# Miniprotein binders against q9ydz1, part 20

Target 1, 329 residues: q9ydz1
Amino acid sequence: MVQGLPGEFEDYLYRVIASLYRYAERLVVVDYPSSPTRRSIDLIVSLPGSRVVLIKAIYDASLISKKEVEELSAVANSLGVSAVIIAERMGREDLLTGVVYDRYGVNMVNLETFENFVSGREEVYVTRYKDIYTVSISSEKLREKRLEKGLSLGHLAYMLKTSRKSIYEYERGVMSPSVEKAEKLVDILGEEILEPIDILTSPRKPVSKRDFDKPEEALVGEKLLELGFKVSHAKRTVVDLVAGRSGEEGVGSRIMIVVKRSREGRERMMSRIMKGVKMGSILSSSLYAVVNREEKSLIKDIDYTKTIVKDVREFINDVSRGRVEENEE

## First folded at step 9 (miniprotein)

Design r1
Fold by ESMFold2-Fast, scan of step 9:
Structure r1 (fold): chain B 329 residues (1-329), chain A 95 residues (1-95)
Amino acid sequence: as target 1 above (329 residues)
Amino acid sequence: SPEELREAFERIYEAIRIVLEAFEREEQGRLEEAMEKYREAVRILEEVLKELEKVLPRIDSEEERKAVERVIEFLREAIELYLEFVEELEKQLGE
């Protein structure tokens, strides 16, 4: 295997950004860390309907590892937002338009599929897992239409040249038909049995872990967990911790935290905070810089109205009183 | 072993919860109680640190060794932070 050519990552990212400007109400470029293969999130977009999506954009998805995808997934789940990988290839295989692929529990589509979906031009029905393509169907509608036509499980199985057990498993939602079998099902029962795939769902949550780099992260993370937040530690993006809690009727509270990393200078920390402000804005998230008194000198140039500066004890006390989501500053 | 690392993490998070309790006591003006809780958390972390330092040379896997080294570094930083809290409270109480 070979690494990408110099500039190849920026070329594809630019193509994705240009496309997204047609559909996004807001767009933020996440350019930290600088290495595209080590970055978990490349773009954040706000789509019509207040739908926010974290995007990893890379031409060849084989160039990112489980670590990057797992962090993308965890951050999205904690914030209660969607995540997707936009790519054109997976090693030697080109991604097909109209197909959603699974990459470590995150939906992966090519750019054309993404554009077709968000524009409402074409819905997605086909999933690829390993070497198998399957078609999304409504188990309930399949059973309903079969019974409406007066067909037994055996009769439908005979018509499809498959087993009675296969039809039974389709109707239980345990198994999805191949493209060939789905085409025959549509011919017999009608298109109403097809179920569109929402490619912009929150990915499957990875196994919960308490993996924090700094003592301050561990303290704030544990307190937020105690208060009912979903919490994720981050190493491959702008912020160090993200937390989210669902409100009544789906309205949520979101918190993002920046902590000074090991051997990190003022310039790097300030850069992360400034980028965090942009992320917080599009995510409707409070942004905290958790710093000691010495570190406050490093952020003297920051706009305090967009970043809440606290030491760890001040932060814990504020969140304990439920004031973080009400703070206008 | 995986079980020994699990026990280490359980004790680390026990210490973290004690520190969170110390923050609450400090907010209530119960400075002596807060200081004792910080000291107890430091004691726990120092014990875990010593145990992990003894196990580290016996780890054959490079991946596992690096993972334990990261936990040791976290413990050293946490102990230092909690001792700063203790020192600040000692200064306030020694007036």
Scores: ipSAE 0.619, ipTM 0.889, lowest interface PAE 1.4, mean pLDDT 84

Design r10
Fold by ESMFold2-Fast, scan of step 9:
Structure r10 (fold): chain B 329 residues (1-329), chain A 95 residues (1-95)
Amino acid sequence: as target 1 above (329 residues)
Amino acid sequence: SPEELREAIERIYEAIMIVLEAFELEEQGRLEEAMEKYREAVRILEEVLKELEKVLPRIDSEEERKWVERVIEFLREAIELYLEFVEELEKQLGE
């Protein structure tokens, strides 16, 4: 059977959803755009401990491009939430259980690794970057155990068949050992030197792409940036702009905005708004629809969706006055 | 040139900032000043549009050409939007 047929994308997504239902407090399926290879986000989950995660789920990660992953990363960074890619393959290579892979600065794991991590059954210690596997260690505990065993940097380096500089860099946290070196370190110093990896960390290389698609997006985006929000433009999900700002005591502001896209009909915009309501709920985000003045009366029919409807000037004036409304539900 | 494209983007951002300033003036009831700011932004964007249209045929990179085409489309839509703002204020002022 050939991977990449329409039913196979949906089958894998369903497998991921079924797995996540066992562990998630809330789950939202993002089914827009309809093509899975063009979608930057497939799922949003709320996990115990108030952890919200944006998930891209695809059986073969080689079928998505840098554009999808960069948008996943940018949206997560702007909203202050985690992002992960769940996949089984990268072209000809199967993803190994217990290994975190890098895909354009976003952590990528197979489903088994994700399940083991969120359930607490198995910790993850190994990362793969390009062709190199490295093991996560606690620099502090490495130094502590080395000194406890009475070993100098040179002695430990000799035992590992590496340089004194390498041991020094491990203890500074600048460098991680290979699997072979880590195994020897554990044999000498004990497994307590190993440090589990949090696979749900913030993306490492978030890119906020400045889109020239809509002038309303540019005006809104620049104003939100001026007000101290992290802002990202999106083309491959339900909303067109996301913005987040840190607050004291962990109370932050999140805003998502739907802007009418070029050649977009009323039905398509309404579909995006309805899907945006679900996303806003799980993200604790305000949802705005930015429309022209002529369209505002048509969109008042969506009172039931709890979407805040503004034209671009109304939106700019609203946020300039320090007024950001949460959707009531 | 890369420098010419960088200058174009800087001018586009200048126009965006001018429009945001015009929104504030309009909220203060300073309608004539707001209208002049919208007109200034349109003038800047029309100049940038003409410059990019001249450069477009000389771009050898497919990636760069597609990006410039997107910027040109943005400029056309932005000019149209800002001219709508001008028209609204002209009607309100009786001009």
Scores: ipSAE 0.492, ipTM 0.844, lowest interface PAE 2.3, mean pLDDT 84

Design r11
Fold by ESMFold2-Fast, scan of step 9:
Structure r11 (fold): chain B 329 residues (1-329), chain A 95 residues (1-95)
Amino acid sequence: as target 1 above (329 residues)
Amino acid sequence: SPEELREAIERIYEAIRIILEAFELEEQGRLEEAMEKYREAVRILEEVLKELEKVLPRIDSEEERKAVEEVIEFLREAIELYLEFVEELEKQLGE
């Protein structure tokens, strides 16, 4: 029996939301699906400088699987937006403030690190990959300061008790020093060699598995891929498919699609469309509902100014002819 | 096997590309050619479905069995949808 609301997962999410409202220009809560461990995206925020970030917020990141993180990564990459995981623990390990962790190719930080970064209070310089901590340095400034002090690659390597190849690779940006080596570099060359990390990057594209949820999704996805869009199928969020393409002069196109899921009633589909409208607005994305004749009756009362209703052939013909609807509507 | 499933998926996407060709032909008013493409795609999908249904009872791995069941479910829905395209086009042609 539960005596209060919300639970432990909702408590942490609310703490993250409260923090984000202090810094975000706009915030959308993605409360679908209802299970936090099965949900790939919890929040979408618009930060100053027109930066849009997809956020997974969970106290212990070990409670989400590769499936949730891969979908977060794929959606962010397809839309050309940033993604981050905000968490306090990874199983038995507490996340250290000031450190960026890697979770299946997505940057993971604790809430304090995120707040310090977005507020400009503290920059981040340390990355953890597997069990190794490395420090971000400016390759250009490292070389400049080395030459300014009259040090050869061999001289600096000797002072650091490392190889000439290591210094060479630091100066090429191929390798980052350990914390111990970075401390020695700073002692010799000065703090100016340190380079802050941007924690809000777009994740690298995972290998896309073709999902077989609905034949309409497969047709739409394949056509959008043919037209040069990056496409992701989604099962763990509000929409079923997302697509993005870079435009000329930096003007891109973003498309989100809702399709009726196999065991979904009217109420759930309508709820996903309504939540999709909010997501589309913050992402500057067109929102389509791709429906058959029977399914059209389920959505007859939606706001057609914010959701574009098409059958699969209408959608494919429209995108084939470059007739993508405007993002604001 | 995972390799057999991969080959099945490749054939399914070949059929999907044929359906996309049929949509283009239909938009151009080339209805008889569109019909040939829809029927070709359905034949491929029915063949893949028959092969996977034959293999399903022999799968020992629960994970692999679930993967094949999901592809079979997709194939049944895809065949139904593509046959609807054939029926609509037959009606338009007056058959």
Scores: ipSAE 0.625, ipTM 0.890, lowest interface PAE 1.4, mean pLDDT 85

Design r12
Fold by ESMFold2-Fast, scan of step 9:
Structure r12 (fold): chain B 329 residues (1-329), chain A 95 residues (1-95)
Amino acid sequence: as target 1 above (329 residues)
Amino acid sequence: SPEELREAIERIYEAIRIVMEAFELEEQGRLEEAMEKYREAVRILEEVLKELEKVLPRIDSEEERKAVEMVIEFLREAIELYLEFVEELEKQLGE
């Protein structure tokens, strides 16, 4: 929910939401946990073309750690959706419009860049990794245009004041030129050699960690892994486990699971389940609540058409019998 | 040490694998064998718990101490959960 006193974090989140309302088909605000620096996901949007994006929105990206970004990445990878960080600065450095930054394997852009990209107003061609800016080029078009102009690898290298090997690696697609070299390449060969970057790609596969907080999570997670799901554990969002599996023909399966957290009361767990329903809707994901038998009675007010309630043994038994993805009742 | 913690985690996953075998046995109606597997997993976890509790006071690093404390908490909760599985099967068997 976008309600609260204006604070630095909320002001920026509201600004991002206001921008996204103009372009998104659907938008869900993930307001759990309440601390913005502890949340891995702030927004989920559905864009034209059935593109779903998990968004971390924070004015200064230096205020989030590897833990938040790795969870964002892992959840997106498990669900087979895109992830992006929207921020204006990284500590003492302002993010430049038109540049994609790398933050622990997740694409990071400023709001203007994101808005220009999703609106189709401006393409993105420049990436920054650490201190180096590079330009995205089409290796095939680079080679084609070089040959059309009768230039050898050595001749083009001489004109760019670089090595023959560098031109060769550009044409193989294993290296990207600096901004300076790219400008010279465009001057010589034309702008058709430039290739726009899709900022909404799935994150790189994170290093897997089997750190589960609860034994219920470990059992459920291991069983889903045995069944061929990509599984990630979450501590910094509404759900505790996320799983996805590709189908042979058509859309794959997505499952989100809420498990009772340590020292968590009924009201807090029910709140997370209710927020999980909203997330499941935009992600086209089944939502399970894995609770002990005593707790089932306590959450009886839940909408059973949108949440599948099981204890651990019931979940394992059902999934072992091929009854995973029960989301009809 | 990081190596001792790694060995403890490996033994925890060994116990989890045994629990997965117990679930498969339950599906087959082999309740006595399933119960024996749950008890085997509990035994492994209890051994790991005792070893970590013995090592905990000797840890000088706060970061390492906190990591071991978290694993100990997981172990206590896992033992309790697996013993609940045993109790439910004992009721079904009439024992």
Scores: ipSAE 0.479, ipTM 0.833, lowest interface PAE 2.4, mean pLDDT 84

Design r13
Fold by ESMFold2-Fast, scan of step 9:
Structure r13 (fold): chain B 329 residues (1-329), chain A 95 residues (1-95)
Amino acid sequence: as target 1 above (329 residues)
Amino acid sequence: SPEELREAIERIYEAIRIVIEAFELEEQGRLEEAMEKYREAVRILEEVLKELEKVLPRIDSEEERKAVERIIEFLREAIELYLEFVEELEKQLGE
């Protein structure tokens, strides 16, 4: 109020948007819900090579909880797209450039790291798990270069001031070296042992449970699961359900569903549907509004060409027959 | 107990699958069979609701209590929805 627009959250988001315009083929801003700390997704970008990324952008990642990150992860997993958190700090700790942090199974990087990665300027090699930093290495190249130099496991271990077991585990890919050990390995064996990290990998699957709020969501979710879709429920973004299924060439169907939430008025539901249309476009996803007969009056003024309006029975019967539109056009 | 809660959730999803079967029967014009499936699903959900309402006062954990309260609210809404499906079919068959 007193500070005016844009606020501190909007300032960082705009900084991220300005950066992404240089690299993205398409960009959609997800401004729902309105509170930045309650949103699971802030941006969706399409990068060269047909890579679609769901982005949470927040200056201090400690201001979002496990709930926001788990929803980001679940939505990305269901749609078969990438997810990343872009932030500058985590509470009292500043995020280091060139380091990938793990936050509830989602990769987190600072903006500079993201720019360097997508531009191809700098590769990323370092991950942080809790309080330890480790370096990504190629187990095969490590073994190859060690043997090429005529070094035994014990000899290399002695040079690194570590155990034979540690070298063995590095070469098996079971353990990654610390920054200090990796620097010594590079000095002895060369940079070719380093393996760049793809920061845009798919998030790890969260622990799954059937946690639907509405009976309509449970019916739709269960039917889509029976048909082989990966389904996630959402409370912290524009849509209520997200589903994806792989095709023969890795290209499959994506479905997003809006269901009227408890005590939700026409204006809010219409806003979510309109924003869902934009999300569906960049995600190549069909968008359904699942309503009862009486609720159709709430959305009668919406452009039906961009949203498929169905009763829950109509929706389930349509997907059972394979009559699901993948995208508007 | 957590095991009893898992069993309750399994029965809820059994009822949900029965409702999905009823939608298929309705599309085939098998309206009497569809109506019986909706009634069967309601019966299962009403049984689970009564069991959870009986257990709720005995739950010591605040986290578990809130989870059961959310499930009870879901059950009430689901029963109401499925009874609306029954009522629609009764009107079609009786009128």
Scores: ipSAE 0.641, ipTM 0.900, lowest interface PAE 1.3, mean pLDDT 84

Design r14
Fold by ESMFold2-Fast, scan of step 9:
Structure r14 (fold): chain B 329 residues (1-329), chain A 95 residues (1-95)
Amino acid sequence: as target 1 above (329 residues)
Amino acid sequence: SPEELREAIERIYEAIRIVLRAFELEEQGRLEEAMEKYREAVRILEEVLKELEKVLPRIDSEEERKAVERLIEFLREAIELYLEFVEELEKQLGE
């Protein structure tokens, strides 16, 4: 039905896009699949300092499942880029400005926090884990300032009304203080002990889940793993496989692959290839379409720029000879 | 069970690595050896497929059942693909 105004999901996405255009050097909208709750990635942005970020944007993060977030995380990790969820709510709970939340290992912030961080207006120091708020501190500066003041672990623990082991663990970087304890630490040792959080870090490596869709994907994925790429399978975005490996200064090879999905017509595959070209451009990634002989005949009459068309054996033989890396931008 | 599913996936990846070795042999012109590797991979996948088909009716979890059903579909497509590779090599060898 025609309603004239954007839907609730589209309203929030447009609000996020409008905000990001103010700060991003480049922005790509990922509009596949069409359902916002089934889509793992909504936006890709390039920020100053060559920071590329995969973004999931949804007003209420409770409407996406672990599957969407795990795919966002895996794709970002494989490509060596950052991932973040931008949301305003988690069910009945509003996200607080200045707080980083954990959603299945991905940093989640509200839009205001994201804007303040990328603009440099306000640093982020607070993380929410379950029901506990903790403050990011520099373990090295904490130890330095404690020793400078002539305080033992026990003396500082007494002042904070905590255990010696807690102070020791703060200084090892394995534990972060509560807001209340951090406030007392700042009162005693000074603000220099605070460490701003980089909300745009690459996600931690997800638990390996080998998910199968097509045999060509499995062959390609395994070959790229043998060649030292980090590989992830994707079902909730434009491409079917992504692969990356680090080079000098974090710049390296990136490959994205489209494979024909079951019951997928030519038009839908071509649409995904076209969208993949846009994603490849912002990610500095090669884009391959891995097709069978019948599919290759259908594609040959269409000139798609920046897409390399191969059957599975051609692709694997070429990549084994270093050819795919020679074609990466 | 999750452990049985993990073992099935490991065996599938063993077969995949055998097929990748067959691609290397084929590029080296060692066509008879390549064909035997494709057949070996098919045998492994057929065994895994048979085991999963036996377990499928016993799965109570809808999520686990759907995962096994998808894996069975994958196995059938992989077997078909590898048998096509065998057929192409048989024609090339004149057998």
Scores: ipSAE 0.611, ipTM 0.891, lowest interface PAE 1.2, mean pLDDT 84

Design r15
Fold by ESMFold2-Fast, scan of step 9:
Structure r15 (fold): chain B 329 residues (1-329), chain A 95 residues (1-95)
Amino acid sequence: as target 1 above (329 residues)
Amino acid sequence: SPEELREAIERIYEAIRIVLEAYELEEQGRLEEAMEKYREAVRILEEVLKELEKVLPRIDSEEERKAVERVIEYLREAIELYLEFVEELEKQLGE
C-alpha cells in the first residue's frame, strides 16, 4: 500500500523481471545505484531479432524525476538501442492497458501492455500525450479505402464531423485521429486502416547534456564527440560515459567507460566494472576503465578480455586510431 | 547567477577543446606548441576559478551555491590534471 518503501519497489521490479524472463533471450539486472528512484536503468533485455531494450521499471512513474528519464533516453540514443518505462501508475492516475504514454520523450507502458506486445498477443494502437488520446492509423490504407468507397475528402470529413484538412493530414501521416474519430473511420472503412505502434522505438526527445564530474571524463567525452560518436555522461547507472557511432561493427561502434568517482573506494569501482562487463556483453559494447597509471593495480584481477584498462591519454590515442583494442595477452 | 554559471561552463569547454588540440600537436611531435596550448587552457580555467570564487559568497540560493561549488571542484581538478600534462612535456623538452 505504501509506495516508495524499499519492499514495494523490489516487489514490482521482481514481477517485471519474472515477466521478462519468459520472453527475453538475455536479461541483465542493473542494481546500481542501489536506490530505485535514483537509478536511470533497471534492466537490459535482448529480445528476438537482436533487439536490445533499456528498461526503467517502477510502480509509480511520478517517483522518478526528469533527470533519471533524460539519462535513460540519452544512454539509449548514444548506444543506438531502444528504451521504455514500465510502470502501473503516474501519481494518482493508473496506466491503461493498450496505451502508450509519453514521459519526457520516452515511451511508458504498463506491464500487461509490454507483455502483450513482446509476446505478440495484442498490438498497441493508442497513444496518450498531455491528456489527449490518439489512434495510430495507416495513411496509405486510409486513402486506399476512402477512394475504394468513392468518398472525397469532404464527404469523409462530413461523415466524421471534422474538416477536410483533418482528413488530408491523417492521410499525410502528420496527425492522428481521436478515439471517437478513429471508431467512426473503422465503421466506414474497416479495421485495416489501423496501424500497430512499435512501443520500442528510439526516444522522441533525445537529450545530450554536457556533464563534468571528472576532467578525464570530460576530455574523453569531447574527443569521442569530435570523432563523430554520440556521447552521454551518466551519473545514475553503472558506467560514467557511453558512446555510439554508426558503423560496420556493433562492438567497435559502442564504447562504455568507467572512471573512478570522487571518494569512491576500490571495492565500489571494481563492483561497477564487474557490472559494466555484464552490461557490455548484452549491449555488444567495449568496456573501458579509464584510470591513472597508479590505479591500474586496482583492476589487475578483473578479466582483461572484457575490460580495457587505459589512462586518459592512452584512451585518446586508441580511439583516434579508429579502433578499440582488447588487452588480452 | 545562472548566466554566470553558463558562461563559466562554456569557458570550461573552450579549455577542453584547447587541451585536445594540444594533445594532437603533441602526437605530431610539436611539443613546444602543445605545451603552450596546455598552459593556455590552464590560464582560462584559473580565470574562471577566480571569478567563481569571488561570486560564491554572494549566492543566496543553496541550490545555486552547491552547483557553483561543484564547478569550482571540477576546475581545481582540471587545472591539476592539465598542469601534469605541462610538467610531462617540460621533462621531455628539458631532455
Scores: ipSAE 0.484, ipTM 0.841, lowest interface PAE 2.4, mean pLDDT 84

Design r16
Fold by ESMFold2-Fast, scan of step 9:
Order: sequence, then C-alpha cells, then structure tokens
Structure r16 (fold): chain B 329 residues (1-329), chain A 95 residues (1-95)
Amino acid sequence: as target 1 above (329 residues)
Amino acid sequence: SPEELREAIERIYEAIRIVLEAWELEEQGRLEEAMEKYREAVRILEEVLKELEKVLPRIDSEEERKAVERVIEFLRDAIELYLEFVEELEKQLGE
C-alpha cells in the first residue's frame, strides 16, 4: 500500500457504509480528523434494539496503532456504547469470515461477518486469539446433553481423545474447545451446545488516560470525575472529552465537550462543533463547547440549538447543580 | 525519565484539584480562602515547570523530549489561566 493515497481508504469506508446502510436505523460518518490512520472512529450506527456502535473501518488493521484503538475503546466505555473494528486484513493475514479477532480488547471482524451477524443470517461462534481458534459453547447445555446421552466425563473425554479434566473445564466455562474438538462435540451432543458470540459488546480493556491538551479540558474532566462520570480525553476524533454516568431508569447521562485546540482556527473549531452535533444526536448526548470570553464572541452566531456554549466556570457551576442540558429529539 | 514525568503529571493533577476546591470556596463567598488556593495551585505548577525546564536540555530521546515539551506547554497555559482567576478575584475584592 502507498501512504498518503486517500482514495484507497475512502473506497473501503464507502463499501462499509453501503453495507451498513441496509441494516442501520441511523448512520453518522465521522470524517475528522481527515487522515484515516489517525482517526479513532469512522462511523456511528444505531441498530435495531437501541444498540449504538462506534465503528473503526479500515481495510488493513495493521495500519492503525494502539493509540487509535485505545481511544475508540475509551470513548465507547465512557459513553456506555459498543465498539467494533471492521477490517479485511491484519498485515499479511486475511480475516476469516465467521471469526471474531481481538485487537487491544476491541472485537474485530471482517465486513461479511458483521453483515451476517446484524442481519441474523449467520451467528458467530469462533474466536481467534493470537494463533489459536476456539469455539464458544454453553457450559450448561454441554453438561445437560452429556447427561441426557448417559455419558460420563471419562466417556466423553475418550470419544474426543482428550482428558477428563478438559471436559470438566469446558462444563465450568473455564476453557473453550478447539474447532476440531467442538466439531466432535456437536457430532455427539448436537449443535444446541454452541453459544453464539455477541460481537457488539463493550470493549473489555479500559483505558486510563489523564493526558489533557488544554487546562480547560483538565478542569472540566476532573470535575466530571468528581461527580461520578466516566471520563475519556480524545485527540483522534471530533470531540475533546466524553463523559457518561448511569442514571435513574438505566438510561444514564452522556456529555461530549469540544474545546479549542492549540493553533486551531475558528473555521476548524466550528467544523468540529457541526460534526459534534450529528454525533450527539445519534448518541443521545449533550454537546458543550467550552470557550473563553473571546472565543465565545466568535461562535455566538452559531444557529445550532443542539450546542451549549459555556466558559469553564459556567460549565462547572451547571454540572455541580445538576443542570447539565440533555439533547433529546 | 518516564517515572519523573509521571510524578510531574501527578503534581499537576494535585494543583487542578486545588483549583476545583477554590471554585467551591468562591461559591461559598469565601473569597480570601479561594485566592490562597489559586495561589497555591500556581506555586505548584511553577515549581513543576521550573523542574521540567531544567531537565529538558539533558533529554537525548526525541520521543521523551517531545512529551516533556507538551507538558511544559500545558503548564504555561495552566499558569496563565489560574493567574487570570486570581486577577478577576482581586478586582472583585476591590482592594
């Protein structure tokens, strides 16, 4: 691949968009920053059942680093939404259809696997970790079917050419069988022992980052943490901070914040705010622009009722009093 | 070193928490106590800034040097912001 050719990355992104449009109730394209390899989030989709998913879409996942994936993970965790990477390759290796891969704690699948999953056409049962493939099984159903067939742990172990301890650990959910062992288990006990994998889970590995670029970000971030929000700083997407907290009735509160970045012009900041409005809508999140007095005058003519413009003190006072405004459609 | 940078960042967040305490004191009308907290936060940040400026020329790793340079830029911006809070509060006190 040749570095700096936007069309190669855009072609795959548009292919993913076209596919997802068939299944998504709503889709938002996150086209900031402009560099696909520097961008942590490419798409946000709302799927049936009120599932919101942050998506990184890139043909070759080796072209993104831990920094992009950790920000995707952190933003998803703070907002209480799902995250997934959609890719076709990892360097020299093609991703197999029907397999979910782990990349820094985020589920990674190829486009065909994602389409089959969200359409209900094919479920996913296989996980790849490093160079090992394992099959997801229901421990309870495995035990139930073994007992129905009158098989002891030792009998089943003999049939699978494995140890009694391995069968015991499968039934405890401590260990998952290889593809070969799972095929034999299905032959003996039936396919009802298979447990489908939900590829749209929240990322498992939290990211703890306290590296804020602006003192205003640090102040509002620490205040939100003090108030019980989960807070993540972002450098590789439209917004600078995201925060989420479990609320009454389980819906929670979500806040996204835009702060003027170093050496950023008015036009770029306004562009990020406009893109942030679309993100806030699909995420059911309040969007704040935290600005100083001089900056507030420059963006005072914004006609978007979905952006709340405050200085640092106004923001801190509002959240301290429980007056965080929520954007509902 | 990465460990010294981590210690510097922890001291910076200590100063940030002190500023948040100053906000609370201002809300309570305890303006003189708020002023002392802002000045305490500025003192901490100025000490950290001075320490990092002293070690910066001795860093031979480009990646580590750039990390320290970013923290120094943050410190200068934070000190400027907190001094603005002090100035606004001095005007309110009218003395």
Scores: ipSAE 0.481, ipTM 0.833, lowest interface PAE 2.4, mean pLDDT 84

Design r17
Fold by ESMFold2-Fast, scan of step 9:
Structure r17 (fold): chain B 329 residues (1-329), chain A 95 residues (1-95)
Amino acid sequence: as target 1 above (329 residues)
Amino acid sequence: SPEELREAIERIYEAIRIVLEAFYLEEQGRLEEAMEKYREAVRILEEVLKELEKVLPRIDSEEERKAVERVIEFLRESIELYLEFVEELEKQLGE
């Protein structure tokens, strides 16, 4: 219900884009759907080292719901790429620089933290979950340094004013110390026990959900699942379905599909297809448009350059025979 | 209920897999078997549709009601599509 003016969202997105241009090798702006609070992905960037990241950029992360974040997470997981939320606030609370927050299983950082991380200027060590701040440590190095100093679990626990079980759980990686306990550990054992956090990891434990938007989408999704693809249905971005699979000898394949949505005019579908071409390029993904026979007969070839146009049976027969076409050819 | 909706979704995906089998049979030129599979899938979806339409008025939760309404629309569109497949095969077999 409470949302900023369109210009306010665009101003922050522009600020994020300007920052990313300093570090990204490639950048694609995802401007569909037009509402920033309904859109799951705002930017796709290629960083040095062939790392591709899906980015949701919004000044106040409380203005997006679980649905947007879960779709961002699911799409990233299916394509085998990273995802991050860049925001400055979460309702009444400002995000602290140097802290990674959890938003429905996706890492969330402020822009300064993102810039410091990708530039190599500052590493991130602190995670916030709910009201608790914890410090990332290497369990292996903690144990190694404790033994090197001749300290038992009980001696170290006494020095930290904590239980033996807490030290044991730190060394097992089951528990992370508070900032105060981490500072004391560093004083005793040295900074080598600290482990930097990779804020650009793939989302953990993605939730697979089925979507009943279109019958063609359901048929395609089920066939791709049968063939061993990770599949995500999408309603809050340019494409309707994404799929990814590890190939033989480590070569992966990625497929994105546009299906005509209910009450969608030809112009809107064509616009989504053209935006999908840009997404496919940065994601190294094939792009398919799955249309009915009537729609196919109305489409001019020049309007769908770099898009593979099929009806649902043609698409399913093609993927069943192991055919995956590059959208560049 | 959420359990009833889950059972409906499972039956919908049973019908979807039958349609995928029909695509394969059609590709093999086994048109009569493909047509029977499409009709089987339609029968399953029509039964699920009737069950959900009957339960819809009894749903108190607006969120659950909207979820069931979305599934009903999906069922109607899927039945229409599968019946188009049947009609195409009937035309081919009548030649």
Scores: ipSAE 0.601, ipTM 0.894, lowest interface PAE 1.5, mean pLDDT 84

